# Designs tried in a protein design chat: VH-VL binders against f9uss8. Part 9

Target 1, 221 residues: f9uss8
Amino acid sequence: MVLTDIEYLLSYLEAHHVPTIKKKRHTYLTYHGLAEHYTYVLKDGIIKNSIILQDGREYNLSYIAKPDVISLLRDEVSRSTDQPFNVRIESEYATFYQVNRVAFWKYVNSTPELQNYVKNYYRKKLSENILRLQRMVMNGKKGAICAFIYSLVDLFGRKVNEGILIDFVVTNDDIAGFCGISSRSSVNRMLKELRTDGVITVKNHKFIIQDVSYLLDQIAN

## First folded at step 19 (VH-VL)

Design ro5
Fold by ESMFold2 at other seeds, look of step 19:
Structure ro5 (fold): chain C 221 residues (1-221), chain A 122 residues (1-122), chain B 108 residues (1-108)
Amino acid sequence: as target 1 above (221 residues)
Amino acid sequence: QVQLVQSGSELKKPGASVKVSCKASGYTFTKYAMNWVRQAPGQGLEWMGWINTNTGKPTYAQGFTGRFVFSLDTSVSTASLQISSLKAEDTAVYYCARVEDDFWSGYYMDVWGQGTTVTVSS
Amino acid sequence: SYVLTQPPSVSVAPGKTARITCGGNNIGQKNVHWYQQKPGQAPVLVIYYDSDRPSGIPERFSGSNSGNTATLTISGVEAGDEADYYCQVWDEKTEYVVFGGGTKLTVL
């Protein structure tokens, strides 16, 4: 079987006996702005990356729910070793390969398959960030919430009799942080409006999406 | 300590009015809708409706849209139930109970008042 | 107009398992909550979201919900479990809170 880029990276790390670490729910792997000597690769689990704004609010950037490199913004010659994001564990546990940053880049620089992974990684992340920025900049608060909910389908969506179950728990605070909304009451009100309109509902602490077309119609394009 | 304390029991004659109060403490009053639940002697729980503590908008269950009025005094974190033109069949225990005013709420009542007995007799 | 149906009474020997049912059309698609009410007392929440226990409720209380029936299960029943038990949902269509008629649990 031909390995995907990420499968090749994981196999490479295993072959080089790269150690793993395990972190539990709601603890942090890294903190925005603190020096970090390691590159981390998610082996299993779910994480959320975020930054802290000057007013103390936490702005949420994305979830990582499948194996991937956590951040690749610093290379072996970068002036700053500061971690670009807070990384919090959202699953019960998450496991990471822990690779010295300089060593990681030595592996990449000497291995064409890992160079290909890195090129594809940057293309993927750039594309994802451009799309995210487009949706956030071009939407009001309601559109941002709809875009966020829709984005959860690929990550956590599962078809059920009632619609599409988002098999993951999110809070109003998390949603506010993803949507750039400072008011929990605004998030709450807009979610209630979507429920009244038959777009979403709640079962066992999780979203059920009942009308995905409505979500798409609210997203600016 | 989260607590709902109701006013004392009332003995009334038919045709009178009564006002049952429910004072909340230990939590942010406007984060929870206040429900009213009636229980006639030997009977089950009967939801009368609720009042939104942010907007003051009441919702009355079927059968409670006439003589029953929900109100608030948010300055003292108090919800009230007024019953006018009392009938013998209004004899019951009246409970207040809170429900979190949140999309993620399952709409369950986690804290109840102790109950206020209203007795209507000639 | 959504209706929850409970049996009027259930009798169980001490140490055995009590099962109290709550019937409703497609109740498995709703979130079911359960209350215990002892004589002369206010109701107390014992199960919410079908199967979650509030702090202080022993593990022998459990709940399930599927199809047209939700069930409160009390294993190892004790005399102190004698009470009336009510199921409750919030009906999304009407936006009303709905209680079942109540079930008197007797420990014989």
Scores: ipSAE 0.548, ipTM 0.787, lowest interface PAE 1.1, mean pLDDT 89
Fold by ESMFold2, look of step 20:
Parts: C-alpha cells; structure tokens; sequence
Structure ro5 (fold): chain C 221 residues (1-221), chain A 122 residues (1-122), chain B 108 residues (1-108)
C-alpha cells in the first residue's frame, strides 16, 4: 500500500496548491518549438504527443493515458526552453497541474522522493521509446499495424464476451501517424484485411481483437 | 451539401427494360459504395445489393442476379440500375443509398435518393 | 442468411415513450442502425452504431443493443414521429446488408 512515485508526486503537488488547467478534445497543451516556462503533469485524461515532419505529416510518438509528467527534457539549467513535441488532448477533456519549470526543479532538488521519481521517469521513458523504435522498424506495414493494435491492449484493453475490446476511439490518421504509413487509405485497406481474416472487428466505433495470436505472429514477421 | 438525385418515375409494359439513374453531388463519389433498395407497394425495404464505386464491382443480393444490372459512370458521379424483361412484380419504388466504404463506417446508409417509382402494367 | 425480426406495429399516445424491438441471433455482437420512413418519403437514418444520433436527430431518439434484442426508444412521442421504422445490420459472414421487416408506429 506504498504510494507509487507518481502518486507521491500528485499528493506533493496538491499539498503545495499547484493550480490545474483543463483542456478540451483536440486542443493543444503545447506546441513543438515554442518557448514554455511550465512543467505539466497529467492528472486525468488522455493525450497524444507528436511532431510535424518537414512534409507536413504528423508523426505520433505516444499516448499518455495515466497520470505522468508530460516532459522532463528541460531542466532548470537547460539552454533552450522550446517544447520537444506537440501535446494534443485525445479524451473529451484532460486536466494538468501547471507548475513553473524552475519551481518544479526546486521541488525535485529538495525532495528525495521526487528525485527518485525523476530518475525512474527518465529510465522508464527511454526504455519505452527504445521499444517503440523497434516496433517502427518491423518488416511490412501490416506488421506495424498489428504491433500498434497489440500495444493498445495494455493502455485500453478490456475483456468482453466478443474478445478484447480496445476501449478508445482511434482514427486511420492516428494509426498512420503511429505506424509511419503515408496514407489513411493504406491503413484502411490493411484493417479490412485483418477483419476478413477474423483478427479484428468493430463494435460501436472501437476495435475488438478476436485473434491475439495472429497479431503476435505478424509482429514476429 | 451531400445529395443523391434519382431519375423520374417510369411507366412500362411487361417485357420492357428500364434504367434508373442516381446522380451524386457534394462528396467524393468513389469513397462510398452505392446501394440499391427496392420497396414494393405496402412492403418493407429490400436490399438488392451494391456497387463499389472505385472498382465498379457489383454485389447482388440473393434473387437479384440476372435481370438486374448495376453500373457506373464515374465521370458524372452517377450510378444506374437496369432492369430487363420487366414483370408486374417489379412494380416498386427503387432507392439508391450510399454506404461509406471505410473500415469504421459500420455499413449504414446515411444519405438516400428520393426514390424512383417504376410501374409495370399491361 | 441472417434474419432480423420486428413487430409489425406499435401504438403509443402522444407524449409517451415508444419502444420498437429488433430481434436477431446474437444481435448484441452486431452494430444496429435504425431508419425512419414517413409515407411517400425516402428512409432517414435516425440511429447508427446501436445508440449514436446523426446531426439533426432529436435527443428523444435513443437506442440500445444487447443479447438477442436491439431497441429503438422514442420518448415524448409527437404526431410527426408516426412512420415506419426499420432496423439494419451488416452481416460480416455473408457481407450482406440485412433489414428488419419494419414496424409501423402509430401515434394516437
């Protein structure tokens, strides 16, 4: 019943009366390249971080669907304060603690439990990004889509009589951006193939995974 | 403004042929499959099949092969239904209706034509 | 071939709630869509994906789907709701569109 690192951080922010802000679906918390003086901590909701490529295409990096710090790439002595990526709200709303960047690091530097959180945060995020890169280099667009769908199980999966429901709405554009696929039409075609093969289906705008083994087999190939 | 406009009502004799057209506007024609739905007087809706507007491939429901032909003219965003060797039982209202050809669409008909009445009488 | 069963008619007084059922084997595993057809007019989509309303459809139209029965519910029924109502699914096995037989809603 020991508080996790993130639970400790949230209780610390509440005890210090750190203000919160609320953002609506498809608005942005931050933009890549703009100066920002705040550290944001997700309290509730789902966000997507991304970058805009030179050709204008959005490359999606990850979802954050549980409380966590949005980014710690800038510390109190960083030369640049520009944001590393866009952060868009994907849930109906999301709420964030908004704390001045310098003040946040003063909290961390004076508090051993927060120092542990930051150390573990960097380690965890680096490991997650390495695994994400591995999935992106898998052979074939079909393999990338299968890997992406499988990754949603841990984030949004729920067992139902029909299979595993992915309890979150994802668009073909979003999938294309996560999988490095240039068009939503290509994603659409491959999703139809998976449905024809009995691997996935659609119930009420959401995936139901009917054959997890098939997804895993495609990831290996 | 999305719209499906069908050709006018037809009065035909048994044994003749008829062609019902359905002109689409206000959307990307090849993004939606075109369905044909029959409704005989006082009866319910009967799905006749659909045509893929990108490939031109028709799918006919059971009982609608042979005398019923779906076709396209994509240059004018028009789908057509041709019925040959007309019988009195072909007397009905014929609707076109679109279904988005997308994995997520759920295959519902969000836009319908106004209907074309075909009357076959001796 | 997949079959949808609807009652032929339902009568309801103005201001009351109408419930129109659509029966099918394991229909709760399918996505159910509903159409309203007034006399002499083309059908109009009123519910899709069991319970979603297209833009312009009043909030008093709602839907549910579980087990072997989907239900269209119209609360606060008005004279203008008098129409035939059809349920519809797409059957993944056959890849056919399937309509129910229709239900005539009478408001009196």
Amino acid sequence: as target 1 above (221 residues)
Amino acid sequence: QVQLVQSGSELKKPGASVKVSCKASGYTFTKYAMNWVRQAPGQGLEWMGWINTNTGKPTYAQGFTGRFVFSLDTSVSTASLQISSLKAEDTAVYYCARVEDDFWSGYYMDVWGQGTTVTVSS
Amino acid sequence: SYVLTQPPSVSVAPGKTARITCGGNNIGQKNVHWYQQKPGQAPVLVIYYDSDRPSGIPERFSGSNSGNTATLTISGVEAGDEADYYCQVWDEKTEYVVFGGGTKLTVL
Scores: ipSAE 0.487, ipTM 0.760, lowest interface PAE 1.5, mean pLDDT 89

## First folded at step 21 (VH-VL)

Design rq5
Fold by ESMFold2, look of step 23:
Structure rq5 (fold): chain C 221 residues (1-221), chain A 122 residues (1-122), chain B 108 residues (1-108)
Amino acid sequence: as target 1 above (221 residues)
Amino acid sequence: QVQLVQSGSELKKPGASVKVSCKASGYTFTKYAMNWVRQAPGQGLEWMGWINTNTGKPTYAQGFTGRFVFSLDTSVSTASLQISSLKAEDTAVYYCARVEDDFWSGYYMDVWGQGTTVTVSS
Amino acid sequence: SYVLTQPPSVSVAPGKTARITCGGNNIGEKNVHWYQQKPGQAPVLVIYYDSDRPSGIPERFSGSNSGNTATLTISGVEAGDEADYYCQVWDQSTEYVVFGGGTKLTVL
């Protein structure tokens, strides 16, 4: 009965009766730059991290679709910290544990299993950010779209007769925001090209990936 | 309110030409491709083709080449269908209908014009 | 060319359920849309993406699509539902829109 580090964290929070909050689709949990006194841990649901650029465009950073801590970017002793991202709910609902920041770090500092979670959390996030930078600077716009679609397989992928269903709805705006593309018409055109090439198609508002090998070819080594 | 308003009915002789217009309002014209659909008296719907309103590129269904021309005037958000060398078999109601020019759209026609009856008789 | 096949007519008693079929090879892999056309009127979208309803279409209209058959289902049929019904797909290989031949629904 050995728990993964996230399972341990969730069990720990439940044992300490940490309260939860529930938010509905397209509302925000937090906003970039807003002072916040809590650490949030996703219990269930799907969220999107983003920032708003100076020109008003939303730059999308990542989805969190499995239980995880939303953000751990500030030193462990501050009562509050500026939030690094906007956090928007993308599922119908999402549920979060709401933990006072100081209390959260006290739990971590007293519990070796939680210290291991935090260490692995930072390693994972660093690796994800390095890969994101590679996709952004090396693959061009079409390559970035391919890399983004491939990244959805682990989060939302399900095998179906037509190929791999991405069981999640994304929009051209979302894709543009993840890929650093300013033109929705460019996203639309490139998706149509991928469909013509037999790489992707649409069934009931969702991607079907027909040729995963093509997507892999676009990803930097 | 999103609307497609078509030009009035036409009575023509064989060999003449006709131009059916379809004026769009209430939405961004170049966001939607414009389809043309024919319905002969007592018959079903027949897709004639569409025109990409952003690029102006038409696509014609088989059987609608040569005499059928799709065109645009984006300054007044209007798509047009011109039929030359009219034949009796061209007698029909002609509809315009929009399809969102977006990968996700599924290619359904959510808004239709009221139809334009073209009658070709000697 | 891809072909959609519909029965020419369907009759149903008021308050009962009408089922209108649309046949096509592997139509279950396509997105099926349905239109209602009353005499002298333009078609109106009633179902898209197999089963989604546009705003203003009653929940008694529903759709399904699997295998070689898509079905438009109208429960609690009313006299006002008398119309011609057309199924439609977009065929990826030809990039053409394809309509079925239409089905006349009669409420007896």
Scores: ipSAE 0.479, ipTM 0.745, lowest interface PAE 1.3, mean pLDDT 89
Fold by ESMFold2 at other seeds, look of step 23:
Structure rq5 (fold): chain C 221 residues (1-221), chain A 122 residues (1-122), chain B 108 residues (1-108)
Amino acid sequence: as target 1 above (221 residues)
Amino acid sequence: QVQLVQSGSELKKPGASVKVSCKASGYTFTKYAMNWVRQAPGQGLEWMGWINTNTGKPTYAQGFTGRFVFSLDTSVSTASLQISSLKAEDTAVYYCARVEDDFWSGYYMDVWGQGTTVTVSS
Amino acid sequence: SYVLTQPPSVSVAPGKTARITCGGNNIGEKNVHWYQQKPGQAPVLVIYYDSDRPSGIPERFSGSNSGNTATLTISGVEAGDEADYYCQVWDQSTEYVVFGGGTKLTVL
């Protein structure tokens, strides 16, 4: 059977005995703006990318919930080695391959299959970020919340009798950070409105989406 | 730490009024809605409704939309239940209980007052 | 409106397991909470969100919920567990709190 690009990368790292590290929930792998010597590849777990502004507000950028490279924004010749994001562990634990940054790019530059992975990685991330930006810019606060909830379906969604269970716990603070909303009380009010409209509910601390078409109707194409 | 302390028992005649108070302490009063629950002698728990402590908006269960009034004094973190035109059937223990005013709340009552017995005798 | 049905009483020998049921139409789709009330006392939350225990509630209290029945299970029953037990939901369609009729647990 043919390996996917990420499966090839993981097999390559195992064959080269690349060490792993393990981090606990709500600890940080990296911090925005601090120098970093390593490229990290998520092996298992869930992480959240974010930036914390000087005024203390946190802008949440994305989750990574399946094996993937954390960031490829710095190459082997970059003068700045600062990390582009804070990376926080959201699962109980997360495990990462820890690869020297220069060594990682030597592997890529000498290995056509890894070059293909990197090209596809950049295309995927750019496309995802462009679509995300358009949705967030073109929606009001309620529309941004709907877009965010819908985005969780592909990451954590599981069909159940009651609708689509988002099999992951998110908080009002997390939602505020993803949606650019300054207060958790505004998030709370809008979520209650969605529940009153029969769009979402809560079962055992997690979202259940009852009306996916409503979410889609609130999102700009 | 977190407490709901209710006013003392009341003995009233039919046609009178009574006001049961519930004083909260140890938490941010406006973050929890206040429920009122009635229990007649030998009977089960009966939800009367609640009041949003941030907006002051009451919600009354069916059957409690007339003689029963929920109110607040947020300056002293107190919710009150007033019952007018008392009838013998109003004889019960009246409880206050809080529910977190939050989307993620399952609407469970984690803290209860000790109860106030109202006895209506002719 | 939404109705929760409980048996009026359950008897269990000390050290055995008590099971108290709470019946409701599609109750498995709702979040069920349980309260213990001893004579002359206010109710105390013992289970929330079907199966979660608040701090101070021993592990021998557990809960489950599926289909049309939620169940409070008390293993290793002690004399101190004699009480009335109430199930409760919040009904999204009416936005009302609903209590079951209560079950008296007797430890013989």
Scores: ipSAE 0.501, ipTM 0.792, lowest interface PAE 1.7, mean pLDDT 89

## First folded at step 23 (VH-VL)

Design rs1
Fold by ESMFold2 at other seeds, last read:
Structure rs1 (fold): chain C 221 residues (1-221), chain A 122 residues (1-122), chain B 108 residues (1-108)
Amino acid sequence: as target 1 above (221 residues)
Amino acid sequence: QVQLVQSGSELKKPGASVKVSCKASGYTFTSYAMNWVRQAPGQGLEWMGWINTNTGNPTYAQGFTGRFVFSLDTSVSTASLQISSLKAEDTAVYYCARVEDDFWSGYYMDVWGQGTTVTVSS
Amino acid sequence: SYVLTQPPSVSVAPGKTARITCGGNNIGEKNVHWYQQKPGQAPVLVIYYDSDRPSGIPERFSGSNSGNTATLTISGVEAGDEADYYCQVWDQSTEYVVFGGGTKLTVL
């Protein structure tokens, strides 16, 4: 029986009786800049990482939709324990293992399999951040929206007769925050243009991608 | 207290014109497109088209191009339907109804005016 | 142009379940909305997005949509439910709103 590194971590936490907490949709687990003594591991649910800029805009960084550690930017020797992101629950509920930060790193430092998880975690997050930088460097607001919609396919995509259903509710505010667009009306207009062009539509409050090739062409730049 | 209040019933002769007004209150007028729906006596609902309340750009359903004109006065949150060269078959109840101006809207009409009866008789 | 077909009338005994159908080619791929209209009154939205209920509409109103048929279901029918019922979609290809012909529900 060979476990993936995340499966090993989850089994390890269960064996050590790490408690869980449950949070409901649109509540926050953590806030950027506030001190925190716990490392959280997503057990079930979907969350969104963000920061709130001084002008009140929410800059959205990523979704976490599968079991994973919320953040490892702080280790046991960091002088600052502040959380790097706001973490908001996007599913109806989410559950998290709640483990003391210092204890978590003691587990890692004594356990080669957890050290492997951490190594792979940083490699994965670096790769994801490189892709985010590429999206943000792209010119054109419509191109950014297309890249964002395409990025949802791996997270939430499911083939249906009509095309690819994005099985997740996304708002114009969310899209604006991921794409660095300051107004909901600009997002709204560009989405309507894509629908008129036969690229996307809506079924039951969710995207249907009708023309994936169009989205890919926008991000190939 | 979201509501749409329409102008009163009209009795007109063939060849005349009529203007039906629809005054909105209790919400941000420019957040919703205004639709016009016709219902002839004893008949079903017939979509005539809508007007974008931000741009003033109308869309007319097939068969409603020409004699039918949608307009806005955003200063008083009012949409209007003008029908020129009235014919007997224009006798109907005319409704305004709002649809949220949002990509995620399913194009459902959550609030309707009370209706304005236009009677064209010779 | 896209066409929605409804039966002209449906009769149901008080306390029983009424089912009003709305037929259209691949209507299951569209978002279906339902309106109730009592004589001399404006229509009132009772179901949107196939199955969602606006605030103030009783739970006994429900909807479904698959294949070529959408259905409005009213359980525990009351005399006050007598009305004309219309289905409605938005058609992406024309960008038009389309109404069904209407169904008169009689509670007897």
Scores: ipSAE 0.534, ipTM 0.787, lowest interface PAE 1.3, mean pLDDT 89
Fold by ESMFold2 at other seeds, look of step 23:
Structure rs1 (fold): chain C 221 residues (1-221), chain A 122 residues (1-122), chain B 108 residues (1-108)
Amino acid sequence: as target 1 above (221 residues)
Amino acid sequence: QVQLVQSGSELKKPGASVKVSCKASGYTFTSYAMNWVRQAPGQGLEWMGWINTNTGNPTYAQGFTGRFVFSLDTSVSTASLQISSLKAEDTAVYYCARVEDDFWSGYYMDVWGQGTTVTVSS
Amino acid sequence: SYVLTQPPSVSVAPGKTARITCGGNNIGEKNVHWYQQKPGQAPVLVIYYDSDRPSGIPERFSGSNSGNTATLTISGVEAGDEADYYCQVWDQSTEYVVFGGGTKLTVL
C-alpha cells in the first residue's frame, strides 16, 4: 500500500525501534541555546515553538499539532548543537521519538523516501514562514489577530452548530506572542471588539468563530 | 486574601440619599469590573449593572438609570453605589460582586461582598 | 431581553440527588454559572462555565448544559445544602448579566 511521507517516517522509526519519551503540559522538551544531540519527531500531542526574550516574554513561532519533525535546523555536520527554539508541550501530554541527530541524517541520506519527506518538510515550513511574514507586514495589530485566529481553523477547527469551534485553549499572552503585540490588555480589547461585532465568542474556554468572512476581510487591510 | 467589605446597614426616610461602599482588597482592583446586585426582601437576585474599574464606564441594567449611580475611588480600591430620592421599594440588600475584565471570562461573580441592608421607611 | 426560568422549589430526601433546572432559549450555546445562597448570607459561586467547580466545592456538585436546559446536580444531598440556587448567564446581544428567578432546595 502507498504511505504518505509522514506515515513512512513513523513506520521507519517503529521498525528501527526508536525509543519514545513523554512530556507533561507546560514542560519543555528543549530550550533555546542549550546543547541537544537528538532529533525529535512528534508522535502525538501539541507543542509550541518559541523564543524567550530577555525580559521573560515569549515570542511564539508556530504550533505543531500533527506528527512531524520538531526541527531540522541542525544537520549531521553542524558544529553547534544548540537548539534554535524552545519547545513547550501545550496538550496534556506529548510523545516524541528521540533519535540521535547524526543517526537521523544517516537514515535520511541513505533512504530516498525520507529524503522526499525532508524536501516536503522544508517546502511546507518555507511556505508557512512566508505567510507569517506577509501577515506581520501587511496587517495592523487587529489584522494580525484575525489572521492568527483564522490559522487555528486548519489546526484545531471543528464545525459545530454555533459556528467553527477552535478545539484548543489559547490565552491572550499566547496570542500576543504570535502577533507581536506587546500588551495582553491590547489583545483583550481587540478580542472584545470582535465579539461585539458578532465575529467570535467563547464557549467553555474556547473560541467559536461566528463569521469567518469578517476575519478574512480584516486580513486584507 | 481576596475580599470585598461593604459599608454597614442603613435606615433612611423616603426622599433621602444613601451611599453604599464596597472596599476591595487582596487583588488588582482595576482588573475586575464591579457588579451591583439587589435583593428585595423574599425576592431573588436582580442585576443592577456594573462599572468598569479601569475606565470608570458604568453600565446600568434596564430600570436602574437616573436615581442609581455607580462610582469609584481607585486610590482606596473602593466602588460605591449612590441611591438618591429613596423610595420604600428601594428597601433591599445590596451586594457588590467582582467579574474579571477579560475576554475569556464567562462573566461569573467569584467574590461577593457581605451585603448592605438599606431600609426605607417613614 | 434574555430570560432564565427556574422552578421555585425542589424537595429532596437526605442522601438523594437533587436536580435544579435553568431553562432558556438556546441556553446550551451560553456559559451557565450557578450560585448557592443560604439564609442571611451572600451568594457563593458553586459552578461556572456549565460544569467547572471552584476550589472548595465538593465533587457532588456538578453541572450540565445542552439545548434549552442547564442543570445543577447535587448528589448525596446534606442538610447543609438547603439554600436558594440561582443560575446566571451573560447575554452577548444585550451585554447584560441575567439571573434566573432562583430555586429553593429543601432537604426533608
Scores: ipSAE 0.560, ipTM 0.803, lowest interface PAE 1.3, mean pLDDT 89
Fold by ESMFold2, last read:
Structure rs1 (fold): chain C 221 residues (1-221), chain A 122 residues (1-122), chain B 108 residues (1-108)
Amino acid sequence: as target 1 above (221 residues)
Amino acid sequence: QVQLVQSGSELKKPGASVKVSCKASGYTFTSYAMNWVRQAPGQGLEWMGWINTNTGNPTYAQGFTGRFVFSLDTSVSTASLQISSLKAEDTAVYYCARVEDDFWSGYYMDVWGQGTTVTVSS
Amino acid sequence: SYVLTQPPSVSVAPGKTARITCGGNNIGEKNVHWYQQKPGQAPVLVIYYDSDRPSGIPERFSGSNSGNTATLTISGVEAGDEADYYCQVWDQSTEYVVFGGGTKLTVL
C-alpha cells in the first residue's frame, strides 16, 4: 500500500498511540508568545492562524482545513518554545494529535518517510507564503479581496447551479485580517461593489461566486 | 431597546404636502439604511425605496421618483418622507423600517415603525 | 422587474398546519424573508434567510425555499396566527426590495 506523506504521518502517530484532544469553535489551541511543549497535528476540522497586531487588529495568516502539522517553526534544539501564532478553531470542532515536541522530532529524525514529509511540508509552506505575500503586496485592496475569495475555492468551493458556493462562513473581520485592510467598512463597500458587478452574491450567509473570471482578472499575477 | 417612532397621522387636502418623520433610538442610526413602505387601504406592502443614513443618498423604487423625497437629520437620528402635490391615491399607511447596512445582510426589515396614516380628501 | 406571487388567502383548521407559498422565477436562488401583519398593526419579521427565526418567534414557524417556490409553514395553527403574510426578497439586478402581494391566513 502506497501512502501519501500526510497519510504516513497519521498512521505513524496512530501506531505510536499519540493522544488526541478536541476543541470547540472559536476556542484557541495555542496563543502567540506562550510556552508550548507539544507539536500539534490537525486530524480533522478547520483552524485559523493569526497574530494580534499592535493596533489590536488580527492579522490572519492561513486556514488549515485538511490534516497537517500546525507549526514546525520550533525543533528539538530550539531554545525558545514561544508559540508563533494564535490558533483558533473555525469549525464546530477540531481534533488534534498532541505529541511532545522533542519526541516528535525524534520520530522524524529516525524515520526517513517522516523526514520526507517535513521537507515537503517546508517547500509547500514556503510556496504558499510567497503566494500570500503576492496577494498582500502586489494587489490593491480590491485585488487582495478578489485573490482571497478565489483562494477559498480550493479550500471550501462546491459547484452549484448558480456558480461556486464557498461552503464556509467568512466575516468582514476575517477578510480584513487576511487582506491587510484596516477598516471593516472598506471591506463591506468593496464586497457590495463586487455584488453590483455580478461577481459575487450571498446565499444563506455564504458566498456564491458568480464570475470567477472577474476575480482572476483583478489579481496581479 | 431598538425602536422606530413615527409622527402622527395626517389629514390633508389634494395639492398639499406632508412630511412623515421616523425617529430611531436604541441603536447606531448610521449602521442601518432606512426604508419606506406604503400600504394603501386594503392593499399589500409596497416598497418605496431607502436612504443611506451615512451618505444621505436615496434610492427610489420605480413609480416613486417624482413627488416623494427621503431626507435625514442625523443629529436627532430621524429619517423623513416628504410627499408633495398630494393626490387621493396617496391615502395610505406609510411605514419606516430599517435594514442593516452590511454586505451579508439579506435586506430584511427587522424593526418597523408603527406606521403613519396619511389621508387625502377634499 | 422581479415578481413574487402569493395566493390571496389560505384557510386552515385550528391545530393543523398552514402552508403559505411565494412563487418567483428561480426564487430558490434568492434569500426569502417573511412578515406577519395583524389588522391595524405594523408588519413583524417571522422568518429571514429562507428558514431562520428571529428571537421571540415560536418554533412552529418555519420556512423553506427551493426551485420556484418558497413556503412559510405554521404548525399547530392558533387563532392568534390570523394575519396577512408577506414574502420579500432583494433583487440583485435592480437592487430593489420586492414584496409579494400578501396572503390572508384564516383560522376556521
Scores: ipSAE 0.610, ipTM 0.828, lowest interface PAE 0.9, mean pLDDT 90
Fold by ESMFold2 at other seeds, fold request of step 24:
Order: structure tokens, then sequence, then C-alpha cells
Structure rs1 (fold): chain C 221 residues (1-221), chain A 122 residues (1-122), chain B 108 residues (1-108)
């Protein structure tokens, strides 16, 4: 059977005996703006990318919940090695391949299958960033929250008798950071309104989406 | 240390009023709604309702929308239950209990007051 | 309005396992919390969110919830476990808290 491009990358790293590191929940792999000479590839776990704004608010960019490269913004000849964002572990643990940045790009430059991975990686990330911008620019606060909750379905959704379980714990602070909302109390109020309307509820610390159509109706098209 | 301390037991005649206080300490008072729970002698727990400690807005369970009034004094982190026109059937232990005022809370009562016995006899 | 049904009593020998049930229509879709109340005392939370234990509650207390029945399980029952036990949910449609009628656990 033919490997997908990420499967090829993972097998390549294993064949080259690339070391791994393990980090526990709510610790950071990298920090925005600090020098780093490694490329990290997520092997297992869930991480959140973010930056901290000048006013202290955390602006959340994305989750990575499946094996993928954390960032490819720097190549082997870049003078700046600044980390593009903070990477925080959101699962109990996360495991990463740790590859010297120059060595990683040497692998890519000599390997057509990895070149294909990189091309597809950039297409995927560009598409994801466009959708993120749409969520933030084209919706009011409630629409942004609905869009965010809906985005969790593909990442963490599982059908259950009462609807769709989002099999992942998020906080009001996290939601505020993804949605550009200044306070967790505003998020709390809007989530309660959605619950009163029969759209969402909570089961064992996690969302249950009861009415997906309502979420979609609130999202700017 | 988180605790809820209620006022002392009361003996009242029918038609009188009583006010049961519940003083909170060791936590941010406005982060938790205050619930009131009644337990008649030999009976189970009966939810009377709750009061939002941020807004002062009460929610009363069905059957408690008349003679029962929840109130707050946030300056001393105190919730109160007033029962007017007391009847013999109001004889019970009255508990306050907190529930986190958060979408994620699930509405469990992690801390309870010690209870206040109100006895109504002719 | 939503109703929770508990057996009035359960008797268990010391060291054995007690199971206290809480019945409700589709209760498996709700979050079930359990309280222990000893005579003359306030209730104490022993299980929340179906199966989570607060700090200080022994591991022998556990909970489960599926279908129309939630169950509080106390393994290795001790004389000190003798109490009334209440299940409780929050009902989304009414936004009310609902208690079960209570179950008296007797350790014989």
Amino acid sequence: as target 1 above (221 residues)
Amino acid sequence: QVQLVQSGSELKKPGASVKVSCKASGYTFTSYAMNWVRQAPGQGLEWMGWINTNTGNPTYAQGFTGRFVFSLDTSVSTASLQISSLKAEDTAVYYCARVEDDFWSGYYMDVWGQGTTVTVSS
Amino acid sequence: SYVLTQPPSVSVAPGKTARITCGGNNIGEKNVHWYQQKPGQAPVLVIYYDSDRPSGIPERFSGSNSGNTATLTISGVEAGDEADYYCQVWDQSTEYVVFGGGTKLTVL
C-alpha cells in the first residue's frame, strides 16, 4: 500500500533514527521569538499554536492534533531562527521528533517524496489560515464562537447518541483566544445562551453539539 | 479554607417570618451561584432554587415562587433566604450550597453550609 | 419535570460492594453527581460528572452512567459508609437542579 506524504515523512525520520522528546500537558515546546535550531515533527499528542500580544492577551492560531511538522517558516539558509509562535501541549503528553533545521532541509532537498510533503504542507496551511481569517473578520462574536466549535468537529468530533461529542477539553480562555474575544466571561455568557437554545451542552467536561445546523446558520458564508 | 457558615436554628410560630443567612469565606463569592436546598424531617433533599451572585437574579424552583425570597449582601459575602407567612410545612433544615457560575460546571454542589433548622409550631 | 428514582434502601455486609442506582429517562445523556449525607450532617459530594472523585474521597467510591441508569459503587464497604446517598442532575430543558429521593445504605 502507498504511504501518504505524512506517513512517508514519519517512516523516513524513524529510518534515520531521529531522536524524540516528550512534553507534558501545559508545558511549552517552543516560545515565540526565541532562537531555535530544530524542526519539530509531532509524532503523538495535541498541541496549540499561539502568540502573546503586547497587551498580554494570547492569540490562538490553531491546534495540531495529528502528525505534522510544527513549522516550516525557516529554511536551511535563513539568518533568523526565531520561533514563529508558542507551542503548548494540550494532551496529557506529546511526543516530537527533534531534527536539526539544516539537516531537515537537507533531507527534503534530496528526497522527492519529502519535497511533495512540503508542497502539500504549504497548500494545507495556506487554506487553513484563510479559513481562520474568515472566521475572525466576517463574523460577530457569537458567529466566531459557533465557527470555532464547528471547527472542532473535524479535529475531535465523535458521533454519540445525544449528538456529536467533542472529545477534547477546551476552556473559555482558549475559546476567547481563538475567537478574538477579550474576556472569558463574554465567552461563558454566549456558551450559556447556546445551551439554553438547545445547541450545545456539556457531558463530562466536554462539548456535546446537539444542533449542528444552528452552528452553521450562525457562521458567515 | 472554603466554607459556608449558616445562621443558627430558629423556632417560629405560623405566620411569622424567618431569615436564614449563609456567609461564604475562602473564595471569590461572585464566582459561584448560591443554591438553597430544603430537607423536611425524615425526607430527602429538595432544590429550592439559586441566586446569581453577580447580578442578584434569583431562580426559584416550581413551588417556591411566592413566600421564599433569596437575597445577597455582597459586601460581606452573604446570601440569605427569607421565608414569610411561615406554615408548619416549612419546618425543615435549610442548606446553602455553592455551584460554580461557569458553563462547564455541570451544576454540582461541592461545598455546603452546615444547615439551619427552622421549626414552625403553633 | 425530570424525575430521578432511587431505591429506598440497600443493605451490604462489611467488606462487600454496594451498588446504589439512580434511574431517569436518558440519564446517560446527563451529568450525574452523588452526595453522601450522614445523620445530622450536611451532604458531602462524593462523585461528580458521573465518575470523578473530589479530593479526599476514597478510591473505593466510583460511579457510572449509561442508558437510563446511573450507579454509585462503593467497594470494600466500611461501617463509616452508612449514610443516605442522593443522586443529582441539572436538567437543560428547565434549567433546574433535580435530586433523587435518596437511598439509605445500611452496613450489616
Scores: ipSAE 0.592, ipTM 0.803, lowest interface PAE 1.0, mean pLDDT 90

